# Ledger of designs, part 6: VH-VL binders against Interferon-induced protein 44 (IFI44)

Target 1, 152 residues: Interferon-induced protein 44 (IFI44), of Homo sapiens (Human) (q8tcb0r1to152)
Amino acid sequence: MAVTTRLTWLHEKILQNHFGGKRLSLLYKGSVHGFRNGVLLDRCCNQGPTLTVIYSEDHIIGAYAEESYQEGKYASIILFALQDTKISEWKLGLCTPETLFCCDVTKYNSPTNFQIDGRNRKVIMDLKTMENLGLAQNCTISIQDYEVFRCE
Short names: E, the ipSAE of ESMFold2; O, the ipSAE of OpenDDE; V2, 0.75 times the mean of E and O plus 0.25 times the DockQ between their complexes.

## First folded at step 4 (VH-VL; framework fv_lumrotatug)

Design b2 (from b0 with light chain L96E; at its last look DockQ between E and O 0.31; V2 from the best seeds 0.00; counts 0 for: pae E 5.3 > 2)
Fold by ESMFold2, look of step 4:
Structure b2 (fold): chain C 152 residues (1-152), chain A 122 residues (1-122), chain B 107 residues (1-107)
Amino acid sequence: as target 1 above (152 residues)
Amino acid sequence: QVQLQESGPGLVKPSETLSLTCTVSGGSISSYYIHWLRQPPGKGLEWIGVIYYSGSTDYNPSLKSRVTISKDTSKSQVSLKLSSVTAADTAVYYCARDYYDSSGWPLYFDYWGQGTLVTVSS
Amino acid sequence: EIVMTQSPPTLSLSPGERVTLSCRASQSVDSNLVWYQQKPGQAPRLLISGASTRATSIPARFSGSGSGTDYTLTISSLQPEDFAVYYCQQYNDWPETFGQGTKVEIK
C-alpha cells in the first residue's frame, strides 16, 4: 500500500534544489507498478512537470519534463546525471512521451538521442548525450528501478 | 460482471487488412488493459499486443510491423488491425483483460471473449 | 523469447485417475506462470496463477506446483468435465508466451 522512494534524502534534496526547489511527489515506481512504459504513462500523464529518476548499478540518471506528458504532445526534456553530489545536465529538447519511452524508433521514423525502455529495462543514448552527461563511453545503462515524481 | 465480445468479418483476402473490434460491457475500458491474442486452428496461443489507458501500445515483436491496436472509450471498444495478411494469419482471435493491481504487475488474462474465427483465403 | 514446452502432448485417461501435466520453460520464469483450461469452441479459462494460486471458483482437485524452469499441473481425481486442452503461459519476460498444450481425452 505505502509506496516509498529509493531516492535518499540527500539525493532528493539535491534534485529538488536543482530543479526549482519544488516538492517531489512519487507517482510511479517500476518495481511496484510494473516495468511497462504504458503503466508509467497511465500514472504520469497530465500531472504537470515531472522528474524521472533511473537507478543503475553505478549511475543515477534521469529526465525532467517541463510540461505535462500528454499523448502525442511535445514536452521540453532536460536530462541529468547525478554522481555523488554533482549534477550534470543536458537539454535534450522536445520529445513526445511515446518517443522518450519507446524501444523501437523505426515506427516513428525518427532518430533518438535518449530512450527509456522500461520493458527491456535499458536506457539507450548516443555518444554525444553520454559525453554531455559526463558518463563513460560504451557505458551500458541498465534499469534496476525507475521512479517518476510530480514537481509541484 | 465484465464481458468481452469480438466482432468483425470472418473472411479476409490475402494482402488485405484484418479488422476486428472488441466490445467491453460490465465496465469502462478506462479501467482495464485490453489484449489481443490469436490461436491458429490446431495450434497454441500467440499474444498480439496490449493497449493501455493512455492509448499507448505494446506489440509482439514478430507482428509489430503489421499491427495497430486502438480504442474508442466512448463506445467501450478496442480495435485490432493486422495488415498484409496471409494464410498464416488464419486463426481464432480473442480479446482478453489483463489482471493487474497497483501492488505488482502480473500479465495474464482472467476474462476472455468467446473468440472469432478469421480465415484468410485466396 | 522464452519457449514453453508441455508434456505429454496427449493423455487418454478415465475418470477418477490422477493427472500430472508438465510445463518446462527455456529459462527461469520465477513462478510467473499461469495454467488455462480450454474446451472445444470455447475461450481459455484461468485455473492457476503464480504457479500455485487457484483462481476463484476452481475446484480443489486442481493444483499447481514447481519453480525455476519446471512446473506441474495436477488434477487429483479426473472428472468428466475436465477433458480439455491445458495450456501453460509465462509472464516473466517479454514477450509473454504459451506452451503448445496438453490434450486430456477420454480413454
Scores: ipSAE 0.173, ipTM 0.681, lowest interface PAE 5.3, mean pLDDT 84
Fold by OpenDDE, look of step 4:
Structure b2 (fold): chain C 152 residues (1-152), chain A 122 residues (1-122), chain B 107 residues (1-107)
Amino acid sequence: as target 1 above (152 residues)
Amino acid sequence: QVQLQESGPGLVKPSETLSLTCTVSGGSISSYYIHWLRQPPGKGLEWIGVIYYSGSTDYNPSLKSRVTISKDTSKSQVSLKLSSVTAADTAVYYCARDYYDSSGWPLYFDYWGQGTLVTVSS
Amino acid sequence: EIVMTQSPPTLSLSPGERVTLSCRASQSVDSNLVWYQQKPGQAPRLLISGASTRATSIPARFSGSGSGTDYTLTISSLQPEDFAVYYCQQYNDWPETFGQGTKVEIK
């Protein structure tokens, strides 16, 4: 019962090269483990740097965490969008895993400029973030699947 | 062998808070997801909520405003509180273990408590 | 939320017959589907997880299949102890939801 990534070999290589040539090890896959944020966080915390890849119909976007996710602790997050073979990135800054993988907006004070809403299968981002990532302002990012990788 | 057992009052008055405890034996609750479910007499199952390894929780949106789940690892117990109860909350309440195999596949509710009937009546 | 619909509501059969229960989701649940058996006065018992993985100690006559929105629980040869209510549940999307159940009763 091996879980296989949705990434193509080329896309994986592009992502690896862009983020320091590290090996990607699949930790979580929505379509396999379910789209449950609590489980995702349990599985992905304390794993070192992680790469979250979100698959939409016509978009591959995601977030690279430079530090290990830890509950209640801030990690430096870099957002990216992969279009064909071109990567655009935007430095989001410090973000907690709970705010990044937002499941209950009422539990947190302020919305972030980027949120992965697994419950509603949506990525929420402001116009500036979309612009910085080279995404059309009128695009809707519906989550078909997402994967989290350990980067080592 | 893992065992779960629900305990608490079988009768609750309307508008009061239903409180139940799930005692888990044969393993550590810190390595399990513990869910609460209920089943009204003669009806189907309804998911109430879950508490994860970290202690974070998720609740059924239909019950979210009234539900609180917590755990005491030292006592190997998970608690359910349901406030402002009505007759509609009369049901057999279950706690169940959600477990993942070594390959990371969810087995979900592989162990259940025997359930406890809670009747809401004045 | 994802709505799970089971059919038929009731199935009357004799021992030895093949049983086919249907569970349909309002949207794809990516095989993150569970089947339970429940007898009167008892808690549900896990039969199948991940749409097709038989739980420990479950007889081989029970099998699960399906993908996307359509799933099936099959009992190859119904035994007297198999008369019960069967529930399907999805855990792909929040919140987890159950079908209304199918009652398998003796003809």
Scores: ipSAE 0.706, ipTM 0.900, lowest interface PAE 0.9, mean pLDDT 92
ESMFold2 (binder alone), look of step 4: mean pLDDT 88; pTM 0.884

Design b3 (from b0 with heavy chain G27F I29L S54R; at its last look DockQ between E and O 0.45; V2 from the best seeds 0.00; counts 0 for: pae O 8.7 > 2)
Fold by OpenDDE, look of step 4:
Structure b3 (fold): chain C 152 residues (1-152), chain A 122 residues (1-122), chain B 107 residues (1-107)
Amino acid sequence: as target 1 above (152 residues)
Amino acid sequence: QVQLQESGPGLVKPSETLSLTCTVSGFSLSSYYIHWLRQPPGKGLEWIGVIYYRGSTDYNPSLKSRVTISKDTSKSQVSLKLSSVTAADTAVYYCARDYYDSSGWPLYFDYWGQGTLVTVSS
Amino acid sequence: EIVMTQSPPTLSLSPGERVTLSCRASQSVDSNLVWYQQKPGQAPRLLISGASTRATSIPARFSGSGSGTDYTLTISSLQPEDFAVYYCQQYNDWPLTFGQGTKVEIK
């Protein structure tokens, strides 16, 4: 059975249009492959630009990597939040996939601005990032699922 | 005490390969990123590239085709090679350590070598 | 690449004066901005990181401010040892880039 995205047609269209009309190919789905970020990185590295979509109760947020994730290398990351039909973005800057996905907390320091913690099913971000993405300051992002797409 | 020291030929002929070595002490290359930078006489600074503690590298696109950075952790040495040099490559070359704290690797530099002048001339 | 532009190119001042150096980025660098001091024959020295955080052992007279594309290094009272070239550097995107520098010289 093929793994299908949680994205609705409309949300997928909005994301595609926002990121240059690229095709989204599902690489990883937490609810199917597990919420182990180390495994995620193993599968998603060297896949070209990637779009990570995080599903929470009331929010769709994520990160677009302009370059391939590569172990120990920085990639330019753009964060986004999709609320209904409105998309907001904030350029996070350079970030390694290890820190972004916190695959090993003992070896990699967690970024203060944005962190996807699959193990604990939460997204950690500072107030400024929340503000830039148009999120409430009291917002807590609990991960119900996340998906990583190749964006080509 | 943290120290970095650049070494290598101060004179290179055009079209040849510039080779420098950065010898570090007071810390392990397995735990830090090392950058190479250069500064033409009387001019500003240019970032050349970085070698991560795992050994992977990133380079300035302007030099990528000509640059190779490698390291020998056991010798505490980082190597820079720049091929097909011209007069435009005349500069003081620096190796520098990436800053590190609990927030991670920010990609700016806390410790520098003293720099070594490399002149490209026939 | 992100182009960093510093101004003025040269600043001639006397000890005790307030110094204000400008650094502008061609696009936002989101406070991922660092300032260095460089004296003749020496490597750059880290002064300010994150646009406003003084490095260890940097005197309090040095301060950084700014956001987005515009940043400022201020020396509240110029000391004789402060005459040098000052560089800004962004670490928000590849490649890492520097301003062309501002030379603070004695009047």
Scores: ipSAE 0.015, ipTM 0.632, lowest interface PAE 8.7, mean pLDDT 91
Fold by ESMFold2, look of step 4:
Structure b3 (fold): chain C 152 residues (1-152), chain A 122 residues (1-122), chain B 107 residues (1-107)
Amino acid sequence: as target 1 above (152 residues)
Amino acid sequence: QVQLQESGPGLVKPSETLSLTCTVSGFSLSSYYIHWLRQPPGKGLEWIGVIYYRGSTDYNPSLKSRVTISKDTSKSQVSLKLSSVTAADTAVYYCARDYYDSSGWPLYFDYWGQGTLVTVSS
Amino acid sequence: EIVMTQSPPTLSLSPGERVTLSCRASQSVDSNLVWYQQKPGQAPRLLISGASTRATSIPARFSGSGSGTDYTLTISSLQPEDFAVYYCQQYNDWPLTFGQGTKVEIK
């Protein structure tokens, strides 16, 4: 059973060029492996740098982790948004994978939060993050699917 | 009640290894991160490193080649070793607990030890 | 590494005066900034986190503001117990870094 990425060739090239020309190897796809953060972490921890790509109606957004995800360890996170051929970037800062991939509704008003709520299939981010990524003012973005790639 | 206490020798000779212990109470090392910091007399603070609840570490790049942080959860202790010390390593050394809240594990500290002065002198 | 620069190095003020302390980062720290108070012979005390959120039991006369690279700690009416050294710290990137401090002393 082949697991294919939803990422188009053009968008893959844009992301590769933006994040240092690294190859993207698929580690996880929500529609295949299940929309559960535990499954995501099991497949994606200790894999070196990773790129998380989130597919929503008119948006492709995501997160680049410079360090390997490790349980309970901070990693440097860079957020991005792809609109057509334009990529926007904003540095989230230091974040643990538990914070990034585990969502509590009460955290949506945090000054630095970007969270991927796999259970409810939503992305939560504050208004500052949305503006810096060039997105319309909306605190919640639906997840149609999401994928994590190892960056090699 | 949450407490942290540093202990170790107050005097260390140049080129030797500085060894300190942070003993904690009122919380479990399995659930919280411990940082080491130092403050030279009359000067500002420098972050040394952190040990995570699973035992992995991150260090200040300026010290990484000489520093080791480890822990013994059963003894509620976190150890700092700094090798090849010089007079520049004279400072008050602190251990501190990473602040906990529902948004994650932040990288700032509301519980500190009393501090212990270590003097590097011949 | 992100360099934190505090100004001025020293302030001499009387009780009751308003204090404004500045902290500048060499690059944006996106409100990932804390303020500590330190008195002689003591460990630092957390005052403000997230640039503007008072820690538990910190009096309302302490407030923080700012964004990007420029941050401010304000003490609205200086009390005798507020004479101390104040440090800012960023937690936006590794390594964690501190400013060199501003000493607030009695005139």
Scores: ipSAE 0.069, ipTM 0.702, lowest interface PAE 6.3, mean pLDDT 85
ESMFold2 (binder alone), look of step 4: mean pLDDT 92; pTM 0.937

Design b4 (at its last look DockQ between E and O 0.71; V2 from the best seeds 0.00; counts 0 for: pae E 4.2 > 2)
Fold by ESMFold2, look of step 6:
Structure b4 (fold): chain C 152 residues (1-152), chain A 119 residues (1-119), chain B 107 residues (1-107)
Amino acid sequence: as target 1 above (152 residues)
Amino acid sequence: QVQLQESGPGLVKPSETLSLTCTVSGGSISSYYIHWLRQPPGKGLEWIGVIYYSGSTDYNPSLKSRVTISKDTSKSQVSLKLSSVTAADTAVYYCARDYSGWPLYFDYWGQGTLVTVSS
Amino acid sequence: EIVMTQSPPTLSLSPGERVTLSCRASQSVDSNLVWYQQKPGQAPRLLISGASTRATSIPARFSGSGSGTDYTLTISSLQPEDFAVYYCQQYNDWPLTFGQGTKVEIK
């Protein structure tokens, strides 16, 4: 019942200030609800703008969706990386949640820029995306945990 | 081989509703999204909207109050209705295919149909 | 909305010449950019997506480049079939928007 975020107060404030000052309400946490993107989408669709936060060894990365996730529907996606107290962002553009979260890749186009693979607990991104986010040259980043917040 | 074909009246009176149909052949509309676009004679392209395989839509905010896109899966057809037309709505209207996901571009287009708004 | 501005509006060139077309966005589109070719009486034809990736069956003389707000389409040696209007489109955000076009015409 009582699920708490892995975000520290400082990181929460940095993300809130960067993405329009909205309050963050926890919708999903991988370690609690399961590392399966179907469960993520069941809990996170139709919630308005959302912030996905991915915890990896040396940094926090993620995606801000400016519109509600809806099954099969485009949302505008902004990628980010938070290292210490510095945030970098890069606009992915219009993307469906199934493409972003590696759902049913046989049904949708196979993206090369950025994917969140909850099943294998990996983030896959190309070298240009890593460079734009200020990350070390590594095409795969492990997911220790990930959370999705409604931005209200 | 996917084919798209627009059909409908070529002449519409001011204040009436423009109604067009896009017929999709050689494929299933459950596999991709259909967009409507238009091009006034001698001018550039304007995106009108998209219908998703679920039946949901997104519209250009400039037209949203007047436009409806719908589909009939049994006929493999996607319809466009634009209400309260004026001379500014005179254009060649296109339907176009998008494979859904990323990147968003149109690889197949219909031939286009000219609609003239005139008394 | 993101305004796409193409320049020049018109180019008058001879076959064999190199052409360079510009497309500028009112804000960064992060390579979420498409180029189309349109001949009179025809629907647009996809040339390039992702700012630089040629579509299937597009000849190598077509190339795209650029980043941020500034993008370029280059035709290295104009052929008779290349005289047309060229449009850029962004897919960075809704609504999808197109440039007003650059007409490449025979001198």
Scores: ipSAE 0.280, ipTM 0.754, lowest interface PAE 4.2, mean pLDDT 86
Fold by OpenDDE, look of step 6:
Structure b4 (fold): chain C 152 residues (1-152), chain A 119 residues (1-119), chain B 107 residues (1-107)
Amino acid sequence: as target 1 above (152 residues)
Amino acid sequence: QVQLQESGPGLVKPSETLSLTCTVSGGSISSYYIHWLRQPPGKGLEWIGVIYYSGSTDYNPSLKSRVTISKDTSKSQVSLKLSSVTAADTAVYYCARDYSGWPLYFDYWGQGTLVTVSS
Amino acid sequence: EIVMTQSPPTLSLSPGERVTLSCRASQSVDSNLVWYQQKPGQAPRLLISGASTRATSIPARFSGSGSGTDYTLTISSLQPEDFAVYYCQQYNDWPLTFGQGTKVEIK
């Protein structure tokens, strides 16, 4: 059976339009392929620009990589939050895939502004990032599912 | 404590290749990103490039055609080669550590080594 | 590339005075801004990352602020050891770029 996206037609269209009218091709789905970040990176690296969409109970957030993820290499990352039909974005800047998809904050000698923790099924972000994305400061992002798309 | 030290010839002739080595101690080079930067006398800083733990590299587009960065993990050394040098390449050259991830900053630097391009 | 412009080029001050250094980017760097201090004959030293996060062991008199294209490094009370050149650096996009520096010298 073919793996299908959780995105609605409207949400997909909003995302596509926001990121330059790109075509989305599903590469990875947590509920199907698992929530191990290593497995995700293995599958999604070197696939061109990627859009990671994270589904929470009340939130759709994610990250857009302008270039292919490559092991250990910095990529330009743009974070986004889709609330109803409104999308907000905040550029995270140069960030490695391993930092973005990390379950061990102590591994890096840097504060974590945004982290996708598949192991614990949560997204960690600081107050500034929440503010920039238009999210409530007291919101908790529990990962129900996440999907990674090729975005070309 | 992590330490970086640049070494190489202080004088290079025009059109030749500048070759420098950065020796890293006090930690595993395989866990760090090592960047090369330079500073012409009395001027600001220019980023040259980076070598990742995987051995992959990124370079400043302005220098990409002339720059090669490599590493020898067994020696804990990172190398910089800059070909076809001119007087404009005269500068203090630094290697600096980026612990990788985000944000990207340089927390440990070598003392720098002056390379003069002259006939 | 993103061009970083610092002002003023030189600032002559006395110990105890408040210092305000400006760094402007040609486009937004989204707070992905670093400040360094460099003394003669030495490598740059990390002061601030993420526009406002003070590095370990950096005195509290140093602070960074700003957003978008405009950023400021402030020294609340200039100490004798603070006379140096200060650089800003963006890491919002490749290639990494630096400002031309501001020299803080003794009046």
Scores: ipSAE 0.848, ipTM 0.936, lowest interface PAE 0.5, mean pLDDT 94
ESMFold2, look of step 4: ipSAE 0.267; ipTM 0.744
ESMFold2 (binder alone), look of step 4: mean pLDDT 91; pTM 0.934
OpenDDE, look of step 4: ipSAE 0.826; ipTM 0.932
ESMFold2 (binder alone), look of step 6: mean pLDDT 91; pTM 0.933

Design b5 (at its last look DockQ between E and O 0.05; V2 from the best seeds 0.00; counts 0 for: pae E 5.7 > 2, placed apart)
Fold by ESMFold2, look of step 4:
Structure b5 (fold): chain C 152 residues (1-152), chain A 120 residues (1-120), chain B 107 residues (1-107)
Amino acid sequence: as target 1 above (152 residues)
Amino acid sequence: QVQLQESGPGLVKPSETLSLTCTVSGFSLSSYYIHWLRQPPGKGLEWIGVIYYSGSTDYNPSLKSRVTISKDTSKSQVSLKLSSVTAADTAVYYCAREYDSGWYYGMDVWGQGTLVTVSS
Amino acid sequence: EIVMTQSPPTLSLSPGERVTLSCRASQSVDSNLVWYQQKPGQAPRLLISGASTRATSIPARFSGSGSGTDYTLTISSLQPEDFAVYYCQQYNDWPLTFGQGTKVEIK
């Protein structure tokens, strides 16, 4: 059965233009494949550059990985927030996918703390990350759905 | 005590392969990443590459076609091979560890370094 | 790749003086920056990560600051053991790159 993206044509074009004009192919959708980071990584590792898109009320937030996600391996991560049609970004830097997709509190106070908690359906951000993305201080961002695309 | 020690031939002829070994003690290779770096005499540092706890690697694009990093966890060793060397590859070579925290925080322990000279 | 440029190349100073070392990146590195100290004949020593966080056992006289493309390392009161070469290194993107170093030497 075919799986369709929640991403509108307009938002797809904005994200494509921002991240180098690459074609987006849907790899994973939380509401279809399950809200679990392990399932996400199983489907999305070794796929080349990917775009993770998180849908939350009136926000679209996400992460662009410039290299393949691979267990225990750093990838260059660019975070973004799309509010209406305005996009802001913050270079998170070199981060492993299992840290990006987890909620391990032992890593709080890291200089680049941004975590996608699929199980509890929330995004956890440190103060620096929230400010750099232009988000409200202390905001809790819930995950209504999230998707990962291969970028080619 | 946590230690890293580079070893290998100090002289290598042009066009040959430079081969070095980093022997670690006081920590497990399963919990740390190992970087290789080099520093030509009197010059700055150049990153060569990293090997992850899983055995996968990333390399500096400028060296990628000539470099291989591998490890043997049972011997607590990480190896560097750099093929087709020239005089430009003369440098002090270092191995350094990085804690697997999921975020990069820097290389906290370095070996003493070993000078490799490429000359005819 | 991101080019890291340090200035000045050399500083000649006396113990007790305050020194500020500059590191500029060719594009924003968003505080993904490390400082190392290297004394003659020795391997580099980690000083600062995340642009401003001191590594373990690093004296409080070392502090880092900056954002975007411009970063500084400050030594508030130079001690005799602080005469060394200082390198900045970015970890914002591959490959990891270092500045060319600033040598802090005794006047």
Scores: ipSAE 0.082, ipTM 0.729, lowest interface PAE 5.7, mean pLDDT 87
Fold by OpenDDE, look of step 4:
Structure b5 (fold): chain C 152 residues (1-152), chain A 120 residues (1-120), chain B 107 residues (1-107)
Amino acid sequence: as target 1 above (152 residues)
Amino acid sequence: QVQLQESGPGLVKPSETLSLTCTVSGFSLSSYYIHWLRQPPGKGLEWIGVIYYSGSTDYNPSLKSRVTISKDTSKSQVSLKLSSVTAADTAVYYCAREYDSGWYYGMDVWGQGTLVTVSS
Amino acid sequence: EIVMTQSPPTLSLSPGERVTLSCRASQSVDSNLVWYQQKPGQAPRLLISGASTRATSIPARFSGSGSGTDYTLTISSLQPEDFAVYYCQQYNDWPLTFGQGTKVEIK
């Protein structure tokens, strides 16, 4: 049995159109492969540009990496929020995959404005990032699932 | 034939470093994660750590400060070092492989295990 | 860490009987659960992965079920070679954690 994406056809089309019309190939799915951070990084590194989609109860948010993830190397990251059919984006800037998918703040000393915490099933972001993505300041992003796609 | 085999001293003195080697055959270390686990006599299993394809590692937080895992792909060997051992570290130590099949995980092949006793 | 709790600690049965082993996680592990069998003096053997998928060469009498926090290993008809300790283990998050085991012994 093949692993299938949680994305609807419409949401997939919106994301594809927004990020250059590339094909999305599912690389990782939390509810199937687990939320072991090291496994996610090992599986998703060196795969070219990637799109990470985070599913919350009321939100779809994520991160687009313009370059291939590589351990210890910076990639240009664009954050997005998809609400119904409207997509907002915010340029996060250069970020290593380890800091983006950080589960242990003691392991990586650099604070980030956006953090995907699979261990605790939450996304951590500052108020400015929330505002730029069109999210309420009191918004709590609880991760129901996340998926990582190869974009080619 | 797929095989993992642990080797190293069966006796270690307190405060010294436990060193073990896992030698694999029948498959490439580039295609499997290698885990170290241990089992005290008559007790359950404890996960120690893992080494990935890239050579990166993750450790059990309870042992992180004392554990080092490394590998030599050309020799098909994975090493475990556990420093500052005490009697509590007496156990059968296992190495096991885990394959990322794209769907399910699990350690499908284990070494036979090697008993390490910490004693003066 | 995710705590795995198995029950019962020991189960005394006769060959031919149906076996039901329970494994509970302190939080959801999203079916990322495996079952192992361990006989005395041997390494564990993988039985089930993904909560319900039998590993290679595992007899059909072994089956796994469950979701969220509650999982079950079933042996439809206990064979003499099935007397062993059974462990559940989650791989939903680090560190990997095991149940304390259930010993299936001959009555």
Scores: ipSAE 0.820, ipTM 0.929, lowest interface PAE 0.6, mean pLDDT 93
ESMFold2 (binder alone), look of step 4: mean pLDDT 91; pTM 0.938

